VH-VL binders against f1miw6. Designs and how they scored, part 25

Target 1, 251 residues: f1miw6
Amino acid sequence: MPHFAKPLLRNIITRNLFNSIKKKQCLQYLQTLRTLQYDGFTTVYFGETDIPESLVTGEDFSDGYYMPTPTWCVVHAGGSQGWVPWKYRMFLRDELCIKQEDNLFFEFCDVVKKAYGKCAIVVKERRRQDATRPKEGKETEAQAHVPSVVNLTSVTCCPEVAKSYGHKLLTLPSPYNYLNPLDSAWSSLKWFIINNRKEFCLQSVDGVYSYQYILFSDLISKGIERINLSKWRTITTKVRRWENYYLGKLS

## First folded at step 6 (VH-VL; framework fv_acasunlimab_arm2)

Design s43
Fold by ESMFold2-Fast, scan of step 6:
Structure s43 (fold): chain C 251 residues (1-251), chain A 119 residues (1-119), chain B 110 residues (1-110)
Amino acid sequence: as target 1 above (251 residues)
Amino acid sequence: EVQLVESGGGLVQPGRSLRLSCTASGFTFSDYWMSWVRQAPGKGLEWVGYIYSGGYTYYAASVKGRFTISRDDSKSIAYLQMNSLKTEDTAVYYCARDSYDTSGYFDLWGQGTLVTVSS
Amino acid sequence: DIVMTQSPSSLSASVGDRVTITCQASQDISYYLAWYQQKPGKAPKRLIYDASNLETGVPSRFSASGSGTDYTFTISSLQPEDIATYYCQQYDSLPYSGLTFGGGTKVEIK
C-alpha cells in the first residue's frame, strides 16, 4: 500500500520545499505540535476517507452508460496509541446527516479526553473554499470565510469545543499529507478491502460470485481492526522521521 | 533479475576527472532514490551522496563541490561525476538503492568499481 | 554529521560463541539504525533495519536492540559463514543531512 505513494512522495517533497508560504505554515505546525507533545498532549489524527462501492464489489455492471458509484465516507482517528477507542462512523456521501454533524465532535472530544487526557487533535487542511464557512454580514464585497472553523464532510470540528475538553485543534497544512499517519492507515484499509472483498461474497453455481450480499460494514470493520497498535507505531515512527526532516530543513 | 552494475572505474591522476555509471535492471528505476557509497582499501564504508527520483541531490561534506550525481531514468542509469580527484578518493565505489518503504537504508548494492587516484 | 562509534574494531571468537558489537551515536537517532554484513570481496548485505527488525531470510541467530544513542548487534552462536566485517549505519539524518556508517567490526574465528 505505501508502495503506491512512495515515488509520488519523493517528487512532491522536492517541489514543496520551494513553496515559501507552505514551508512557514509547516514549520509553525511542527513547532506547535512538538510544544504540545512536550507539554503532555496526546497526538490524535482525526480524518476521513472515501470508499467507493466499486472498490468492494470489484466489478462495474454499468456498461453502456455512466452511473455514479455510491461512495461511503469513513471517519476515524488514531495515533501512536492505536485507533482511538471511539466507534468509527460511515456515511453515504449523498445522504444528509445533520443530526450526526451537530453532536459528533462533542462526543469525540469527550471520548479521547476520557481515554488519553488532553489531546492535540490534528485535521488536514482543506482548500480555503472547502475548509471555511462564508461570513454573513452587511459587507457587499464580502468574500471572507470564518477561518477558525474546520469541517470534514460529515463532521464540523470547532476549536472552542475542543478547548472546552482541554484539547488543541491543529490543522496540518497541505500539501504535507505524508505528515499525516492516518493517510497510511487509509491506504492499508483500502488494500485490505481489495484483497479480501471476495471473502464476503456468496459463491453461485459455476464459480460466479453474488455481490448483493457483501457485508460492506463487516469488511470495513475487519480492515480497520487489522491496523493494530504495532502497525500504528510503525506508521507514526515513519511520520516522525519526516517531521524531523522538515524541522531540520525549514528552521 | 534485480541488479545494479557499476562501470567506469580505473586509474586516474590527481586533479583529473572520472565519471562512473550505475546501470539498473529488473525494477522500476524511476521509483527509487539512489546513493553512492565508497570504501577505501582496507577501510570502512563512507556515504558519498544521493539523488531523489526527479533529480534532487545531496552530498557528503568531503565531496561537496567536487562530485555531481545525476540520473537518466529513460536508460535506468545513475551517474557519479568526480572532479578535482584527490588521492584520498581512492576507493571501491558502490551504487546502492534506497529501500522502497523507508528511505535511508539500502536493500540492493552493486558489485562496486575500483577508482585509484595516484601519480 | 552524526558520528557513529562502533566497538570493538575487531574480535576473534570460537564457533558457537556469543558475539556482541555496539554502536554509539553522537546524538539520538530514534531507532533509525541498520546493520550490514560485508564478506571479503563482496558488497554489503543488510541484516537488520529500524534497530531491531531482522531482514527476511536472515538466520535467527542474528539480533539487535537499542534506543537513543546506544545500539547492540548480537550473533547468538557464531558460525564459520559469519566471518565478515559488520557495520552499523544511521539514517535519522537523511534527507536533511548525510548518512554515516560505524567504523566496522571485523569478526574472525580463532
Scores: ipSAE 0.000, ipTM 0.415, lowest interface PAE 13.2, mean pLDDT 77

Design s44
Fold by ESMFold2-Fast, scan of step 6:
Structure s44 (fold): chain C 251 residues (1-251), chain A 119 residues (1-119), chain B 110 residues (1-110)
Amino acid sequence: as target 1 above (251 residues)
Amino acid sequence: EVQLVESGGGLVQPGRSLRLSCTASGFTFSDYWMSWVRQAPGKGLEWVGYIYSGGDTYYAASVKGRFTISRDDSKSIAYLQMNSLKTEDTAVYYCARDSYDTSGYFDLWGQGTLVTVSS
Amino acid sequence: DIVMTQSPSSLSASVGDRVTITCQASQDISYYLAWYQQKPGKAPKRLIYDASNLETGVPSRFSASGSGTDYTFTISSLQPEDIATYYCQQYDSLPYSGLTFGGGTKVEIK
């Protein structure tokens, strides 16, 4: 079906406009972030990463094979000050019988307020969660043109909740994910898991799932601890260099 | 299958122009930075330039003003337009994908396409 | 530009030998260094990033370390399939100057 795979002119025009909008959003994001930093806000990057069980067991992902194994979602936050003094969370991805707590973001905002005072909380832009029908591989111009999106994390991030603690919630546009230092931290965590998974065996003990979870969570905790203050400062310094470059280039 | 395929290489005379294409498949092309890296016969790797996911470009001093990188996200293609070609531009040209959520190192490479500049 | 000096330019070793390659930057690159393997007639493949992090699926016999201006890449037990040219690459310079590779080290088996 090469005939129906050909992009239409309307799609090209829509894509070009979408990219222009994202560049403007990035500039607005950076200007807002700098203003908040000038006003004494501490920048913290809040987000999540998916850890497939196969990453721990050593399964091969090379062929894009559909992996019928559970995926664990790790939620944490950090910045130039290191990891925030908040207990990271771990949830089984897309598990309907275990839901996130409605008040988790309230706890987070309270913890960082007590640790740092007012914060600029940065989250990644994600596609809107509320869709009547899953978009399985198909795209629409309307979806590509959404000027703002609701954060799609295991934790619901509410701007009003952040504001009630004196914080400001910011969304980083999706094409500029490299301006999020948390993604570098997640890469380091996944690398640690791959290289240390044999030491933290997930072998069952008489079918006790809680024991396997303890071993798994210990592996994650060790990986997180390895990403120290020095590493965070290095990552955030490179991000700030790119931010300064973009502010000069896009202004 | 996640892959990059270069095309457009060949024999060209000094002072002329040539355009290379890099067709991507198996991933969301628009989310990634793309680079061109070249390798002269029997020599080492030399970075040529990159294009951000947002379309902005940066070039090595040796090609600045002569080469232009562009992209068509709707077709998942990156281009390298080479003008005022010199014999020193003779090389295998690779397109490479910058790692997701990082900048400056590459996780996927094409097979390369040979450009020979001679009279 | 940041100049990357790689040594040796070539080496020959036996199967099972420990092989060490060094890479020196003209200025501090803050661990922003990757190592690539290029087999004859093939495109490069990244083995290591952020100076010491091993890529998924890359054998544990490959390792790297270093800081500041001095970096090292090691193959602890050379295998026949490891015959290749190895390159270091810095990415600390962006956006102020361009990406740069080392000159490469050709590894052959005796």
Scores: ipSAE 0.046, ipTM 0.571, lowest interface PAE 6.5, mean pLDDT 78

Design s45
Fold by ESMFold2-Fast, scan of step 6:
Structure s45 (fold): chain C 251 residues (1-251), chain A 119 residues (1-119), chain B 110 residues (1-110)
Amino acid sequence: as target 1 above (251 residues)
Amino acid sequence: EVQLVESGGGLVQPGRSLRLSCTASGFTFSDYWMSWVRQAPGKGLEWVGYIYDSGSTYYAASVKGRFTISRDDSKSIAYLQMNSLKTEDTAVYYCARDSYDTSGYFDLWGQGTLVTVSS
Amino acid sequence: DIVMTQSPSSLSASVGDRVTITCQASQDISYYLAWYQQKPGKAPKRLIYDASNLETGVPSRFSASGSGTDYTFTISSLQPEDIATYYCQQYDSLPYSGLTFGGGTKVEIK
């Protein structure tokens, strides 16, 4: 089928070029990170994860009549030293404020400077919607049958702010998120939530636990605490092995 | 539906070649590392090799130099080219998707395809 | 290559019994261990990763622990649907050497 062959060929060329660009970006990221580490910068990975309340309660909305579950955004940072000595933040998605986000990154940069000195702060590559907030409406287009997606806000990480504290801000290309140890920490947090949510129920009726009174923040705090220094060292050692491998292969 | 489907298995004589295909659907294939794992009748699992998103490959010592893994991201297909087949290569061959959070454990498996090497 | 020694090779237990399977690595694998369940005629299904993390949707009766070279997988109360062969798998050797599975433990009901 000639018509199917032509669009497929164009898409292959475009995707191969995109992948080649990302490979080069990853190599540049790794070389820059190693140079900064050699120069005495402490590496910290800064990011966020979304935790829907349904993950905590275990509720099933298949009935079609229940409201969508609220989603919490958890913001934290860590590295080979463990979690940074900065109070993690937790926000309902719709309550995030740009002014708070700007102030939070200033506070973060000050805290890690006092704790570690100059840092190489690694963040994930942002989606275009995250970089440019719409002035009107609260929705963006998706390439699906749904014409819009709910806008998510996040902590704005400004390179100039980081530099003013002596830090360097690095962006890890999205296809290489496995080089971010924070993603492994987030996975461990979500597994802790799933396996321990029952222990946070405040009552049992007829042998059935109620999730209505779960202390969400306590569950998350204990999950974060469970990801201790030993776990962080294990995770970052694995990331370091992959970094060394890619530096040898991509150069 | 997120799935992997293997094809190309069958009966083949020792010393011959055979190519297996693994067709992916329901996810962005180009973002994932892919592995082949085999299981001889009545025996345990044996890892065969992997291919990274970059196209780089690594093989188990038992198949090094005889087997080649490749991928066609435009078609969402991974291939296992098996040359110089031996009777000990008789097995069900599985295609498996590696997780991005950590590499080397598998979160999605195909149904498997049987390769029988006999005279 | 890292050798994974799994024991026992097979066991028979009654419904409700506690079942324990062990896996020993030839060197320290730093918690980089997964456990899989394989039912007859089916592909394996991952139950555990990073030595102790339970996969979403897997019943809480399955658990695992361990560190260094010694790892354990436990079914606290064996059910009929748990009849399967269980495999451990290390991934500490990546990216410099290959993945290895344990020999498997066949779990049957008496």
Scores: ipSAE 0.006, ipTM 0.433, lowest interface PAE 12.2, mean pLDDT 77

Design s46
Fold by ESMFold2-Fast, scan of step 6:
Structure s46 (fold): chain C 251 residues (1-251), chain A 119 residues (1-119), chain B 110 residues (1-110)
Amino acid sequence: as target 1 above (251 residues)
Amino acid sequence: EVQLVESGGGLVQPGRSLRLSCTASGFTFSDYWMHWVRQAPGKGLEWVGYIYSGGSTYYAASVKGRFTISRDDSKSIAYLQMNSLKTEDTAVYYCARDSYDTSGYFDLWGQGTLVTVSS
Amino acid sequence: DIVMTQSPSSLSASVGDRVTITCQASQDISYYLAWYQQKPGKAPKRLIYDASNLETGVPSRFSASGSGTDYTFTISSLQPEDIATYYCQQYDSLPYSGLTFGGGTKVEIK
């Protein structure tokens, strides 16, 4: 087995479980999620994973030569129903930072509402982006205060947008990221890539790698398809068992 | 470089206590659940218990109330405190690391340390 | 606890033979099963996880399958270095109950 410096998945429990703050955050998250589930909300986990081109090309930097590798960000959502019937997105990391698609979360909320009705949308905790400073000058009398958006993934997820579609947006505390079954799905995708990357041809041009986008996109799509409904049910069942355990043991 | 090393085994009289240590190196110990598994001479593997990050534990019925698992993440060490030892506790004791992506199966084992409980 | 019944307890085969070991759970374990190889004087090594997934670097002659309560482990062409005791282990019971191993199968050369 290849040796990785960092595990593909993180354990659900961190060294700080005895910390009462982390325990309370986890319990509150789980209690809220279970209340929503029993109230008829469908749980969907919305998130992203980074796929460095070095993972696709199989480049070995252990010989002492280091070349910066572009990173692709894949955005998707899933749950016990499988992948949501929403077109996954794939962005170059640099492009994602400077050219984010503003209406992506609106489209996502609409799609899952049509597919499942009201949803509990779970995203990973991220650092908040800085609030936009109001320009100097007088505001119009009709100008209302707009709450700061919270970037809980690579796309901007606004709780008010989710609520307008009948959804509830939940943030999974960072130490408990393994309670997100999407992380297991991402690990399966990355292992599929490692075992099937010979289908992908990558060339470097002018110090920057040029992509055979169609081949790369095909590889990602095939990997996503490999994570079928049966696999999702297995992953989500195991996550739910751990959730039940924590609700019982930590309360 | 990635390894687990058990220590503290030896001969002990029935009814006495013994503490085993499992020293981890080459990985971020605090990210992993740790298990103890034992094997009596000429017999099969028997799961003893686990400890996850933050110190919560679970034990096999055969050792519950007598054995205690603990960990020191700053030193990358897991411990098995064995009290009220019985002759049937005689075994090689392994510490094992829970897998990268799944709780409950093991991807790294120590070499084991022999505990003999005899009068 | 979930009881794992492994058979046979021992077998003798020739190099090149197909070897099959079975493991039966007392209740449905939903593919939460791993297979380990243990050579004398050594710690066990995991070969299979989630009932059928071969660990990276493990030879393709090793395979496993099964569902529900019935699981099978196969060595398609036995090699001298495969002489060991093999164990199945369920992990469906976590976190509600403890982990359990099968009794082991000792594989020897004739």
Scores: ipSAE 0.006, ipTM 0.465, lowest interface PAE 9.8, mean pLDDT 77

Design s47
Fold by ESMFold2-Fast, scan of step 6:
Structure s47 (fold): chain C 251 residues (1-251), chain A 119 residues (1-119), chain B 110 residues (1-110)
Amino acid sequence: as target 1 above (251 residues)
Amino acid sequence: EVQLVESGGGLVQPGRSLRLSCTASGFTFSDYWMSWVRQAPGKGLEWVGWIYSGGSTYYAASVKGRFTISRDDSKSIAYLQMNSLKTEDTAVYYCARDSYDTSGYFDLWGQGTLVTVSS
Amino acid sequence: DIVMTQSPSSLSASVGDRVTITCQASQDISYYLAWYQQKPGKAPKRLIYDASNLETGVPSRFSASGSGTDYTFTISSLQPEDIATYYCQQYDSLPYSGLTFGGGTKVEIK
């Protein structure tokens, strides 16, 4: 069909432009990070992961009743030095909407400055998850170009806050997944949970959610501790090899 | 039951081709990177090649250009296509699964299949 | 390729003895080392990863240590079921070059 190629070609051109932009962003990120590292900045990866209660309890919707399980958000940071000496945070997603702690990033920046000095703090690129398009066409050109930040934690990760402590905040572009060591740490945590959850799930007490929270917290803490300094060095060195590969590939 | 089962080994003449299969069961095959490792009779282990979960491959210098690794995630099978076989390719060929964290060490191995390249 | 030199190539020891195997890399491999046990006629089984981490279910008599280019694997009290060939394997080379194994150490009982 004569018209078939025209809409497809537009899509191909758009995707090629997007891919080109992402490659340039990745190259800029890597060059900036390496410059900071050479200037004596300690690299720290800050982020979060979601742990649904069904991962911990092992319960699916097998009983014929659909009940969405609560999801726990775990916030932590680490690097070649291991986990940051900052107590990780854990929030229910529903609770996160009510209890916003915008001061978490201030505390984090202070802790890492005292522990490591000046840091290059790496966070994942995110867009607003709940960005609903206005049905009435009230979308302005300014709105289309506004950086849509949605960190699903209460942490706003303000660059000015980082700078006030002598740090540099860097945004890791998607889709370069191998450049984030924290993703490997989260995978290890989730696999630990899956393999050890049976010891905790069988002891839940009907109607006692505080007890269940203690079991959750204990399991997650043990999983985080299993990701020791040796494992972090392994993960971070692998990331550095991928960074070198991408620098050679994209430059 | 989590396992890998190799098949397709046998006696083959030098210069010919042979295809090995590795059938996976008991885990989500598409999430894992897969390797082939060989062992000549009475000798040590030698890594042959790697296929990522996304399909990209990497080969040892000794087999590059002659061997091809592929996978069919819908069937949970990895393949090793061996072309231009040499007598020094005689070995037990193992299929091995990379650890879930993509570290490059192996947590699951098949039983191996013997390939004998001889006239 | 990174060359892995494993020693000794073979050893004979008595039940209850302490057995030590060494593995030397041609360059710094930053703890990216695993140890495998291969019993006669069987596929290898991983015992150690990241130079010193013991795999779940592996007896505590197995241990390993090392850094840089020099790594050691130890069986603190050799048992009859430990008769096997042991291999080290580096994975520091990824993504630039392939994985490499040591030559193996055959452990036998006197």
Scores: ipSAE 0.006, ipTM 0.467, lowest interface PAE 10.3, mean pLDDT 78

Design s48
Fold by ESMFold2-Fast, scan of step 6:
Structure s48 (fold): chain C 251 residues (1-251), chain A 119 residues (1-119), chain B 110 residues (1-110)
Amino acid sequence: as target 1 above (251 residues)
Amino acid sequence: EVQLVESGGGLVQPGRSLRLSCTASGFTFSDYWMSWVRQAPGKGLEWVGYIYSGGSTYYAASVKGRFTISRDDSKSIAYLQMNSLKTEDTAVYYCARESYDTSGYFDLWGQGTLVTVSS
Amino acid sequence: DIVMTQSPSSLSASVGDRVTITCQASQDISYYLAWYQQKPGKAPKRLIYDASNLETGVPSRFSASGSGTDYTFTISSLQPEDIATYYCQQYDSLPYSGLTFGGGTKVEIK
């Protein structure tokens, strides 16, 4: 079974190769990244993904009761070396908006400095429009890459903080999200959840659904662990090949 | 079921033209890059060319200028138009689908169709 | 084009033997290498991708390793059903052009 967004990713790559507006931004990003890599910086992709409860429960409302659908935000980072040795974070979206962790990025920078030395930290551009996740049908999938206006609450990544640890913070241009290996990792995680969610207990008691948070966090942890070093090397190798293509095509 | 089926092969005289077809089924054809790979009798595999999902094509030096790859996504068919055929073009021609996960290697092949270029 | 030199061109071994095939690229191909098995009259089947990753469903007796310009493919305990021609293929030049296969190694049982 395919992972989310895989069929759409390749089609938009071909379309975006001819987008003149973003060619210069992509070229500048790639040239900067390559220069840092040649100078000994370890590339680390830092980001997040949303996991709605309905993805875990299978959207079963058979009991007729309204069950709120909380959305969990998973924050992690990885690269050709695998997942960074930093414990991933998982927050309820509502709690993330209210209880922002101001020092999370400081901790992250310290951890990757100790693990890898100087890093080129790649993040998605803040305040951009995100692509809508596809549901079904070819037309729906085509529309999924049309940016939608969203208010994203996430870990604040400050360039000055990164620099204080010897890192460089790079922003990936929005139309080239497919150059972000983390998006492939997130798709793999969601596919793992869908195929292994039966191990996560959803119990109906007197028409009210409940689930075990500990089992949910275990399911997420197992899914993340399944995206091992070998898988990360495959994902980053694919991204590096596309980077080489764009460097040659755009220069 | 997921499959590729080649057709259009046969005996053709040097200097003539022939068009091969590759019919795909069981997957979303428009999302995949398609390649043609040939194999002369008793010899090794030789990549001929590929076409991206967006229609751009690239060819091996040995066929560039003579062969053209195209696709019709509405019919799930890839084509190989072979012009100015030479005796050294005699081979079994395979249609192959590029693997989506890593790109550049092949995960699905047709059974092949034999093209014999001879007087 | 990147030239792929595969050796040996053919070999004969006994059931249970360890068989090793080598593939050398004319330039660094950064692990962008796959290995295929082709049985007589059949289309090739991919066994290995990204130099060392075993395809799902392929027996564990098949393995591969390598980096830079030098790559190897190994069958740890040859079985009768493994009789085939094996090919390496580089994809470092993707998406421009120049996908190239090695010359192939024909594996037979003594």
Scores: ipSAE 0.006, ipTM 0.426, lowest interface PAE 12.3, mean pLDDT 77

Design s49
Fold by ESMFold2-Fast, scan of step 6:
Structure s49 (fold): chain C 251 residues (1-251), chain A 119 residues (1-119), chain B 110 residues (1-110)
Amino acid sequence: as target 1 above (251 residues)
Amino acid sequence: EVQLVESGGGLVQPGRSLRLSCTASGFTFSDYWMSWVRQAPGKGLEWVGYIYSGGSTYYAASVKGRFTISRDDSKSIAYLQMNSLKTEDTAVYYCARGSYDTSGYFDLWGQGTLVTVSS
Amino acid sequence: DIVMTQSPSSLSASVGDRVTITCQASQDISYYLAWYQQKPGKAPKRLIYDASNLETGVPSRFSASGSGTDYTFTISSLQPEDIATYYCQQYDSLPYSGLTFGGGTKVEIK
């Protein structure tokens, strides 16, 4: 196309090799997940989503001197049994580098064990520019230096911690985001926010964010509540059909 | 700007081949499944086929064995290779982006490109 | 496979009228249905998904409902800008079978 340069042959080969590796990782993920499910593990999808202030305020600030810059990070988990019985967390993105909740994943693992027993906890692979495609001419070196990415930006998910509670931590390889029902839940939440944001106003006086946070939290809570058990069962059934399709294609 | 732009349409004789392109911009192309939908003059919409991230494809019975969908994620382009064209393939061909959650509805459409198959 | 029968194929109504379009599936599609609006010379635009969810930015006069095999799309008060052809589309068949659209309903003003 006129706006895109054609890649060199070696770059095409490197990209195809990387894609082949991701297919193998996805097959391995699906086989491991199915084995765990057969062995009685409950599947829970644990993740986060960013809700920029502009999604909540919309046109309220479009012509003003205020540029909506804050982004809220929402952390939750769910599966075929609905949202897990664990209070979702919400963090102001700018504060994540300062505040640490070292025990949050421990608490999560304990809660889901008490609710469901042993769980297969699925987290989405965090994308990095160099990890998504090996550098041309550096295929072997690039592949050797691609680290295991199992951490959300808000929460450190340690495989050993999960194991200590009888759980298994699995990483869903990108680009297979379609196998994560939590993404559908996040889409529904954002749709709810856009359609109900007019009922909420943002105010920050003398640097006081508490009221603004409370309004955001209330809107988020209402949106999460609308994604009920019936919706989750519909979403997870769709994902199960896609898993069967991919498993057949990749094996 | 989030958009899809189709190209490659035109007049072609029955039995010949033609390749359509769909160039995406403004979003992470590799995160989405892509689809082709066609519309014959004065008729309704007909799904042609789709391609998932990683290259897995599915086709409508009417085009199976004749049409091939492919994608180049590095260029953000989806292709529709049409072989053994028939007069019945005359239509406006739309490129459409599937929903992020793979629910199966379309949330972004291109403007369409006309393919006329006649002798 | 799944056949979508849409009715009527065309209708004429006056500004302000209530317009109803029906879509019937040959089998239960479990709310996996979307509705699209296509204006002359333009690409389709999605108005509804999952049978009853209104897309953001779409006027509240548009609504939809239904379950099983029977689905309905309604324009509560027809406006001149609503002149278009409307299509339903099922996606219950994914990933094992293809997507299908209804035949379309052309909406005109008298």
Scores: ipSAE 0.006, ipTM 0.465, lowest interface PAE 10.6, mean pLDDT 78

